# Designs tried in a protein design chat: VHH binders against q9y6x5. Part 69

Target 1, 379 residues: q9y6x5
Amino acid sequence: LPPKLLLVSFDGFRADYLKNYEFPHLQNFIKEGVLVEHVKNVFITKTFPNHYSIVTGLYEESHGIVANSMYDAVTKKHFSDSNDKDPFWWNEAVPIWVTNQLQENRSSAAAMWPGTDVPIHDTISSYFMNYNSSVSFEERLNNITMWLNNSNPPVTFATLYWEEPDASGHKYGPEDKENMSRVLKKIDDLIGDLVQRLKMLGLWENLNVIITSDHGMTQCSQDRLINLDSCIDHSYYTLIDLSPVAAILPKINRTEVYNKLKNCSPHMNVYLKEDIPNRFYYQHNDRIQPIILVADEGWTIVLNESSQKLGDHGYDNSLPSMHPFLAAHGPAFHKGYKHSTINIVDIYPMMCHILGLKPHPNNGTFGHTKCLLVDQWCI

## First folded at step 3 (VHH)

Design i18 (framework vhh_5j56_2)
Fold by ESMFold2-Fast, scan of step 3:
Structure i18 (fold): chain B 379 residues (1-379), chain A 127 residues (1-127)
Amino acid sequence: as target 1 above (379 residues)
Amino acid sequence: QVQLVESGGGLVQPGGSLRLSCVASGFTFSGSDYYAIGWFRQAPGKEREGLSSISGSSGGSTSYSDSVKGRFTISRDNAKNTVYLQMNSLKPEDTAVYYCAAGEYIRGSKYFTYDYWGQGTQVTVSS
C-alpha cells in the first residue's frame, strides 16, 4: 500500500500560543510524534502566499502568489480576492497534489486548502470542496476521511484547511487572553476529534499527519495607523494591496511617487522594487509592484479611515510573532522529537520524500527536515 | 442576492438625535461570529469614513471610531435581521450620507471585508 499523508492547516496559529495556553489533545499528538517549535515563513506573511509556499517549496517571487491582492504588469490582469479561480495566477508553480496525481496512479483530496479548487497546469485535485467558510470542520473532516478510505486510484495526499484562529486573531487581537483562550480550546478539541476519527476508521497507525499553519498574529491598535492620504494624492498612483505591505503602481513618475512616500511615516519602510532586501526573496516577479511599503510590526496602513482590526499579519518574516509551528505524527516520523526551526519552504521536499515523489525544483533544503524522519540520518 | 436598505435619515438641529436602521435580505445574521455590519459615512469632498461595526450572532463585539465614540451606539435585532445606529449629540460636522455595509470573513482577504453596501441615507445637521 502506498504511503499516505494528511496536511492540516489552522490559519494564523502563532507559534508561542503553544507556550501560553493548554493544548491537551495537541500535546498527546506531539508526545508520540515530532514538534518544530518555529517555522520561518515567506515574506509577505499572508495566507495565500504561505499556503502556496508550503505545497510548492518556493518563495513567493518564484511561485507567483505574491500577495492576497495582485496585479500582473505584463498581462494587465488583477487578482482582487480569495475567490479568484483564474489558473493564470497559480500556474507559475506545480503544487504537490498535482505532482502526486501525475507521477504515479494516485489521487489527491482537498478540503479548502488555497488553490485546490483551481485547475493548475490543467490538473485539479481528484476530490475537492469549493471554498465556503460556512462549512464546518466536521464536514471537511468527514469528506477527507471518506476519500482516504474509499477511492480508486487511492488518495495518498489529502489537505484540510480551517480559518481559525486567524479570524478571531484579527477580531480580538492575540493579547485578548479571554477570547483567544476560548478559540484555542475549541481548536484543540477539533484536533482531538481529528485523532479520534482517524483511530475509529483504522487510519491512525498508518497515516502520516502534519498539523501546521501559514503565519502568526500581532496586536494592532487605532493608535498605530499610517495614513497614506496625508502623504500622497490618489491621482498619483493605483493601489494594488494596502496593509501591512502596500503595493503601489505609479500613474506618474516613479521617483516622484517614491519621494512623496519615503518620509511619510517613521513606522514604515519604502522600497523601490530593486531595493527590496534580498533576505525577503521578494523581487523577481512581474506581480511585485514598482514601490512596496512595509509597515513596522503592529502598524496598519490606511486611506483616511479607521481600522477595525485588533490583530494582523503580513509583517517581516524575521518577527517571531509571524511564525507558525509544525507538529507531525505517523510512520515516517520519530516519536518524542523536538526541533527548533525550519523554513516553511522545507516542508514541500519533506512531503515529497514521505510520498515517494520526485520534487520539482524548489527553494527548500531536505537536510533541514532529516532529523524528523525515521528513514534518514541526521546531519 | 444580498440587499441592505438604510432608513431613518433626515434633518435635525445640532444637539439632536437620530436612529438609523439597516434591514438585510438575502442572508441572516444568526449562527456565526464571522458576519459583521458596519456603518460608514461620506461627506461631500471627503473620503468614506468608518464609524462603527457589530459582529457575531451574540452581538458582543462592537467598535467605534474616535469621532463618534460616546455619542453613537450600534445594536442589532437578529430576529428582524436589522442593525441600528443610535446617533446622539449630533454636530454640523456629522452631516453626510450614511451607509450600512455587510461583511463576512473571506479566506485570503481582510477580516470583515465589506462587500455588500446599501444605497445610503442622508443626515443633515443644521439650524
Scores: ipSAE 0.014, ipTM 0.342, lowest interface PAE 7.8, mean pLDDT 88

Design i19 (framework vhh_5j56_2)
Fold by ESMFold2-Fast, scan of step 3:
Structure i19 (fold): chain B 379 residues (1-379), chain A 127 residues (1-127)
Amino acid sequence: as target 1 above (379 residues)
Amino acid sequence: QVQLVESGGGLVQPGGSLRLSCVASGFTFSGSDYYAIGWFRQAPGKEREGLSSISGSSGGSTSYSDSVKGRFTISRDNAKNTVYLQMNSLKPEDTAVYYCAAGEYIRGSSWFTYDYWGQGTQVTVSS
């Protein structure tokens, strides 16, 4: 029987929620598995970029999903929304489900992970659900477990995506202890349901399960707004993405636009594309715009309006508030092991190792995750 | 299967008030944490403009565009599956077709995307 892996994402699950709230079901999962306390995600710290980095092991400039809103200057295409089905946006990399299906006649299954409802290099996940936020966690779980049990060729790689706690993090902000406690308890109960379902179906003992997230969340405020309309007139540029990283396409000379922006607010950094810090690995792609504005943590860039968001993400990936965690359980993983930090791009080569797949060239380092695995040695 | 029906439009004098209603079918506000209702308008020869939105199960999070903030108020009645837009201090420039739209929180959006639209209700503010 080939090894099997289920990769679960709870969108926007900030790492330090684990220290500030009780997770009895998740703690039982970790007790017989592994915990990575912080996962350093890629910049920009947003949903689509980081979900694609998890499954490709690549920085955003290399896999091409550089933001949740994008413009490609060469083809003049716009990524119109988070459900854009044009394979063009996804074809700069090969995600793990494609590799899984093309090596050794294996199947993949997907419940709404970004990209899994798109044919990438003419290959779509063998079993998938079209994205629909109205579909319950229970229905997503029922489909995934049915496919893991009842597929030929066998499903060896499965993904499960859930929108919380990101939706509530935006709505209430991560510092709203009463509302976040309620939301996080519901997530812990869903983790309990997941484990119970896998046990009932006889899958639990032989399945590798990873629970992770794409980014964290930071508190925003009406007192921390940057009004871009106070900096520059709309006639000078096209706005590709707004907050907290604004992507600016100049309609006039780039230097003139830069000069209007560079000293407008003490709470944002303004970069010409070639001056974007090397540590971001966010320069070498046509979808990265000529000028990028990066707001300081907790600051929101607006167009002469208030913001309804009390929480946001997308900020500098060195910020602990932007970091998710990773927990895992299964025959590939040690029991009761705690690890401090890995990079989000390291998850892909680890998953390839577990599944016996040859990884595509990637930015991850297998050595960073080897201490999690029973068939590997630290030092 | 989501359907939205607007009502309450009409002719009003400057400084007057109207209350628009949006009745939703095919989903329920109670227990629909991921659904929001937004109000939009479009005047002849102009782009569609977002005005206000309401979401959530208890009172909801509300938003307003600067052009209507302080004059318009959005509210909901979950028992009637209805969202209201109370419009006060109406101006001639408020003349437009007003649309109710149902959106949902989707992955990768820091807010709601509106995919379900009503047919619109005409609001005319005459001088």
Scores: ipSAE 0.099, ipTM 0.504, lowest interface PAE 4.0, mean pLDDT 89

Design i2 (framework vhh_5j56_2)
Fold by ESMFold2-Fast, scan of step 3:
Structure i2 (fold): chain B 379 residues (1-379), chain A 127 residues (1-127)
Amino acid sequence: as target 1 above (379 residues)
Amino acid sequence: QVQLVESGGGLVQPGGSLRLSCVASGFTFSGSDYYAIGWFRQAPGKEREGLSSISGSSGGSTSYSDSVKGRFTISRDNAKNTVYLQMNSLKPEDTAVYYCAAGEYIRGDSYFTYDYWGQGTQVTVSS
């Protein structure tokens, strides 16, 4: 019986929500499994980059999904639609479902994880759903559990993605306790539904389940705006991405654009590409633009207009507000173990170990996650 | 694919009430929270103003602008794929063309963007 793994993401699930709200179903899951309190994500702390880092074990400069909106200076291609299906953007790395399908007689299944509806190195997830935000969690769960239970060759790796609490985090902000309480209670109920469905289908005892997220959320305000139009005229640059990390492609001399932007706001750092801090691991890729603007936590970069967002992410990955958590349950995992922190790139080599796959070269460190696993010595 | 049709506008006296309807096609309203229908208005010589929104999920979240909170109520009938705006205590300054718009959450990067718009229905509050 080959080992099986279901990887579940609740987009934008900030780690400290676990301490500020009640999660009876998630706490029952954790009681018989493991909890990592903080996952240090990659920079920039955005959905597409971090979801791809989870399944490749690579920093964004290495896997090539460097933002949710990108421009490649060499090929002159533009990625600005989250539904872009061009394999070009995804081919700088090999995600775990591709590895799973190519190393053994195994299948992968996907309910809307970023990249799973794209052929990557000519390989697409064996079972997948095209991204559609209107499809309910229940329909995604029904498809995943059907594929896990009834597939031949067996589905050994499955993914399930859900857009909350990110959508509500943006709409209400993470400090709106009334609205966030309602949203997070619904997520906890969905976790309860997931566990109950797996138990009823006889999958629970032999399935490894990881529940995690790509990033957190921080409070924004109309009082914390950086108006780029007060710094520089649109005729001097092409805007590739705006907020909270702006990607600037100069139309004139790079130094002139830099001089117009530097010191424009005390709440924004301006970097030439080669001056981006090494700790970000965000420099060595053609899709990273010549000038990057990084807003301080809770500040929004705008073009002479107000922002509708009361919450946002994309900020410095050292910020605890940007960190998600990881919880896991199953035969590979200890019961009742709590761990402080791992890096998001560490998830990939851990998942490869659980599935018996040889990982592609990656930036993760298996030693960081070995204390979670029953077959490892935590010394 | 997505089409929205507004109805229920007309002439009403100050203090009166109207119920606007928005019928959606090419869009399954009872789906996820990431589908939202919003009500907007535009008065002559003014910019378009957002008034209220409701998400597409069962028991979905609602929001209201300060100018209409307590007077307007948004609701839905999932079986008819229809969203309503109940407007009470109408004032002359509520006179505008009312639009319904549908939007989807852009994955991981933004709120609902309202990309699909109805043609509008005129509401006039006067004698």
Scores: ipSAE 0.040, ipTM 0.381, lowest interface PAE 4.5, mean pLDDT 88

Design i20 (framework vhh_5j56_2)
Fold by ESMFold2-Fast, scan of step 3:
Structure i20 (fold): chain B 379 residues (1-379), chain A 127 residues (1-127)
Amino acid sequence: as target 1 above (379 residues)
Amino acid sequence: QVQLVESGGGLVQPGGSLRLSCVASGFTFSGSDYYAIGWFRQAPGKEREGLSSISGSSGGSTSYSDSVKGRFTISRDNAKNTVYLQMNSLKPEDTAVYYCAAGEYIRGSSYYTYDYWGQGTQVTVSS
């Protein structure tokens, strides 16, 4: 019988939360499974880009979801809200649910993972929920478990997405111990509910479950603002994305815009597209704008106004505050194993291996995850 | 569709207390962190200021601005689809129109966006 995998994301779950807060249900999950303490995500450290990197194994420049707000210079299309279901934005890569359905003639199921309510290369997840943030975790879980048990051809790959702790991380900041403690306790209780539901339905012992996230969170402040209006007039550029990575489309000569921005703030790096550091793998896509501004950790780029954000992400992917974790349990995984670090692009080829799928060309390295798997030689 | 109605405003002496109520209709507030209700105020000639918020989930995560922390308390009654702002130790500088707003978390957004606003209720702290 084919192996099954459930991939769960809690948006914005900073790896260091595991050290600073109590997670009894997650710790019970980990003690009979594996924990990767840090997952080095892709740049920009944002929701849509990193969720798509998890399921494609590609850097943002390769899969085309380069930010949460995008402009494509070739087609003149704009992407800026979660209701944009134009396949154009997603068609530069093949996510694992598409591969699962096409290679092995199996079904996929999805509760709101980014891209799963969009036909990609004319293939949509076999079972899916249209994105709706008002739908409870319980309802998402009920649908996923129903589809895992009651589908023909069988659901072998399922995804489940939850918006917290990202929403509260932005609202309160990650250093608000009282509010974050309440939010994280609720998430741990949801993990407990997930495990209990899978046990009750007889799925737990034969299902591989990965719990991960797309990025972390860092503390912001009204004392750490970069006012872009103090550097350059609005008439010289179109703003595609603002903070903490600003995407600038010049209305005049690029060099003139660059010269107005390059010395604007000691807390922001200004790059011409071709000068973006190679380590970011953030250059070779028409959706990456001619000038990119990268704020230092905890700094917010604003347009002559205060920021409402007490926490944010999108910063340099080398920052530990931007890193999520990965925990996993199931027949494919060792029990009680801890690993230090993997790259977020490594998750895709590992998942393909577990499901018996041939991965599409990707930026992940299977060797980085082999120590997690019972059928592999780690040493 | 979504409607918010504030009540409980009025005239109060410095050092006094008021409790504002915000009744929500057109949506179910309880059981989801997706919904947050925020309290805001706007004094004459000033920008709108965020004061406090509470999420729709059980237990209710709360936040407060520095200007009201320790003096104002936000709470909810999910059975009545109502959010309260208890205002203690009121000062003349608290004189403003007070608004409640419903915020929704949108995936890929930076925070809750407050798209639904009440009409406001006037609070005046004399002298």
Scores: ipSAE 0.015, ipTM 0.380, lowest interface PAE 6.2, mean pLDDT 88

Design i21 (framework vhh_5j56_2)
Fold by ESMFold2-Fast, scan of step 3:
Structure i21 (fold): chain B 379 residues (1-379), chain A 127 residues (1-127)
Amino acid sequence: as target 1 above (379 residues)
Amino acid sequence: QVQLVESGGGLVQPGGSLRLSCVASGFTFSGSDYYAIGWFRQAPGKEREGLSSISGSSGGSTSYSDSVKGRFTISRDNAKNTVYLQMNSLKPEDTAVYYCAAGEYIRGSSYWTYDYWGQGTQVTVSS
């Protein structure tokens, strides 16, 4: 029987939530598995970019999903939530479910992971659910476990995505201990349901399960706003993405737009594309705009309006508040092992190893995850 | 097709009160933590300002901008698929077209996105 892997994402699960709240079900999972205490994600620290980095092992400039809102200067196409199903946006990389289906006589299954309802290089996940936020965790779990048990060719790679705690993190902010405690308890209960379901169906003993997230969350405030309209008139540029990383497409000379922006606020950095810090790995793609504004942690860029969000992400990936965690359990993983840090791009080559797949060229380093795996030496 | 219809606008004197109603059709607002209705306003030559929101769940949270906190109250009647904005102690600065908008948490959004908008209802606060 080929090895099987279920990859689960709880969107916006900040790593330090594990230290500040109780997770009895997740702690039971970790006790017999592994924990990576924080995962250094890719810049920008947004949902679509980081979910695609997990399954490709690539920086955003390499896989092409460079933001949640994008403009491609070569083709003149615009990406938004309403058109995320255009394969054009996803075709700069090969995600693991495509590799899984093409290298072996195997199937993939997906409950709403970004990109799984899109044909990528003419290959769509063998089983998938079209994205719909109204579908319960229970229904997503029922479909995934049905496909894991009742597929031919066998499902060997499955994904499950859940929108919390990101939605509540935005609404309440991560420092609202009362509301976040309630939200995180519900998530822990869902993890308990997941484990119970897998045990009841006889899947638990032979299935590798990874629980991770794409980013963290930081506290925002009405006292920390950057009004872009006070810097520059709308007639000078087209806005591709706003906050906390603004993507600016100049309608006039780029240097004139840059000069209007560069000293407007002490709480954002203004970069010409070629001046974006190398450590971000955020330069070499036509979807990265000529000028990028990067707000300081907890600051929100607005257009002459208030912001209702009390939490946000997208900030500098060196910030611990932007980091998720990774927990895993199954026959491939050690039991009771704790690891400090990996890069989010390291998850892909590790998953390829577990599944016996040849990874596509990627930015991950397999050596960073070796200590998690029973068939590897830790040094 | 999602449609939102505002009503209850009009002319009121400073210090007066109005109640705006927003009737939603083409979707069920109640029972979902992932749906919200928000109230926004736009005065001539100004950008649209968010005022208040309420989520669709039975324990749904409410939020208010600082400019209206303590003066405006948002509420919902799930049986009528209607959201209300009770506006008290109105000021000339509250003069604007008021919009209700339906939002949901959408994968790929950095927060709650309001994609469905009503036609607006005019509120004028003057003597």
Scores: ipSAE 0.015, ipTM 0.379, lowest interface PAE 6.5, mean pLDDT 88

Design i22 (framework vhh_5j56_2)
Fold by ESMFold2-Fast, scan of step 3:
Structure i22 (fold): chain B 379 residues (1-379), chain A 127 residues (1-127)
Amino acid sequence: as target 1 above (379 residues)
Amino acid sequence: QVQLVESGGGLVQPGGSLRLSCVASGFTFSGSDYYAIGWFRQAPGKEREGLSSISGSSGGSTSYSDSVKGRFTISRDNAKNTVYLQMNSLKPEDTAVYYCAAGEYIRGSSYFEYDYWGQGTQVTVSS
């Protein structure tokens, strides 16, 4: 039988949560599997970009989902969390479920991973749920486990997405120990439910399971606001994305807009597109706007108003607060192995190896994940 | 369609208590934090202020603004689709129209958007 893989994402699961809270179910999962303590995500450290990087192995400038809010000047199309279904936005890369379905007559299944309810290169996940935040984790899990038993053609790749702890991280902030403790305990219980369900159905011993996340979370405050209206008048630009990375499309000369912004706040870096630091790999795509503003950690860019957010992400990907973790269990993985760090783009070639798929050209390095795998040498 | 109906407002003396009720209809609670009910207030000539919220689960997460923490308690009766705000030790500065709102988290959003609002209920704290 072909190897099977379930990829699970808990949105906004900051790596440091593992040190500061108790996760008995996740700890049991890791004890018989592997843990990567820090995953260095891609810039911008946002949901849609990083989820697409996990399944393509590409930097955002290469896969084209460069933010949660995007504008294409040629077509006049807009992308957002409520307007994400146009294949135009997703067609610059080939995600792993498309490769899985096209190479060896295999099926894919998806419970709400970003992009899985969109036909990409005329291919949609064989089984999928349209995105609906009101659908319970249990219903998503029931569908995934049902689909994993389909054999003609076999479901070999499945994805499961859950919005927490991101939603609560934004609402309460990561420093709210009382509320975050309850949220994270519930997530640990969901991990327990997932393992128990897979064991009950006889799937556990032969299924590779990866639990990961797209980014972390940092504490925000009403004392750390950057009022963009104090920097520049609305008549000078169109705002494509606001915080903590603002995407500015000038209505006048780009240099004039840059000069109005460049010294406005000591807590914000202002870049012309060609001056964006090379380490971000965030320059070579037409969806990246002519001027990009990057707020310092914990600072929120606003338009002459307060922010209700107590937590946020999107900041510099070198910040440990922005890093998720990766845990995995199954026949492909060592047992009881702990690894320090990988890049989020390294997950894709590792998953292709586990599934026996030929990866599309990507920015990941298979060598970075070799020590996790039983069929590889770790030297 | 989600509809919210507030009740329980009125006139009370300083130091008194009131319990506000918010009855939700057309609203499904899945046992997750994706759906939240929040209490807000707006006094004449002031901005709208968020006071408290509770997630959609029966054991859900709660939050309180500093101005009401320790005096107000939010609770939920899922069988009745009702959220309560128990207001104790009321002060004249608590005088406002109180609103119940329902919001949903969508992936990629940085906050709950409160799309459904009740009509409001007047609370007056006076001697």
Scores: ipSAE 0.100, ipTM 0.520, lowest interface PAE 3.9, mean pLDDT 89

Design i23 (framework vhh_5j56_2)
Fold by ESMFold2-Fast, scan of step 3:
Structure i23 (fold): chain B 379 residues (1-379), chain A 127 residues (1-127)
Amino acid sequence: as target 1 above (379 residues)
Amino acid sequence: QVQLVESGGGLVQPGGSLRLSCVASGFTFSGSDYYAIGWFRQAPGKEREGLSSISGSSGGSTSYSDSVKGRFTISRDNAKNTVYLQMNSLKPEDTAVYYCAAGEYIRGSSYFPYDYWGQGTQVTVSS
């Protein structure tokens, strides 16, 4: 029986939401499956970098999606949300859907996972939806389940991406219990809809389903702003990315720019590229700028104006507030098993094992996820 | 394209009330989870401050800054594609230009997603 896997991401789903809010549908999913309580994501704790790390098993410096806004010093190209279809940005790694299509002569399907509407190494997901934020979860689910049930060659790997609770986390902040309760209840209902749709179509018993996220969320405040314009004039540098990790491209002498920034705020660390902490694995790529500013948790870097973000992410990946969770159900997974922590890069080799694919070289460790799987021994 | 037009500003005495209106064109507010309308203000020599927001999501979620919570109320009329800010118990410190802004959620944005701004309406609270 060919193994099938559906990978679902709810953007910005902080791990401790599971302990502070009720999720009856997700809890039923976990009861007959597995839960990893914390997933240690990669730095920068941002959407595009972490979604690409999940499907490649690589740190950002290795897969090349190093931020949501990027500049490549060698080619002089700029990346923004509007440029996400240029294969140049995605070609430093091979995501799992490409491996799935090329190794096994199987199909892949995608509902808006970052990168799936881009031809990467001349290979695009067999079935995909172009990114459009206005498309409902229900329409994404309908397309994915149609493709899982009605494809030749068969779809064995499918992805589904949803923008919540990230959008509401930014707007309201994670400490707004009233608004976050409403948003998280809706997400739990969508998980219920997902399970029921799979059962109705006869897919549930033979499909492996992973529900995860790319990062968490932390509370921000108008009382915790770092005004970059108070420390350095805009004529000295080009800003590639702003907050909470600023990417600075000096227009003049790098040392002069660094000296103006290094004592700007007690709530921000300033790094020359070669001084970025090794534990971040965020140094060895031409898209990482000569000077990086890293704000302390809950602090926002601004340009002489207030920020309307009441929640944000991108902070140090050691912070529990930045961690998502992983839940999984299906024939590959144990039932009722809880695991404490894995690294986000460990998801890729686990998924390759489930699908019978040979993983490309990666930064994950298969041993970290062995205890989740029925075909592996664990002590 | 998306356009916002504010109205309802003016001169009012301390303790008075004003209702600001924001009319949106180029998109429909009803049922859209990805459009949020917010009210902001900026006084001379001060940073722009966020006051209140309402989403286009089902249920009409609202938020308020601490400085206005209990005094200001945001509401919407989906049939008129209009958002209102009811301002009560106005104080001299509320004097500012008031802006309506709309955000469409942009995946991976490094900025809070209020990309469309009205021209502003002056509110002056003075004796």
Scores: ipSAE 0.058, ipTM 0.435, lowest interface PAE 4.8, mean pLDDT 88

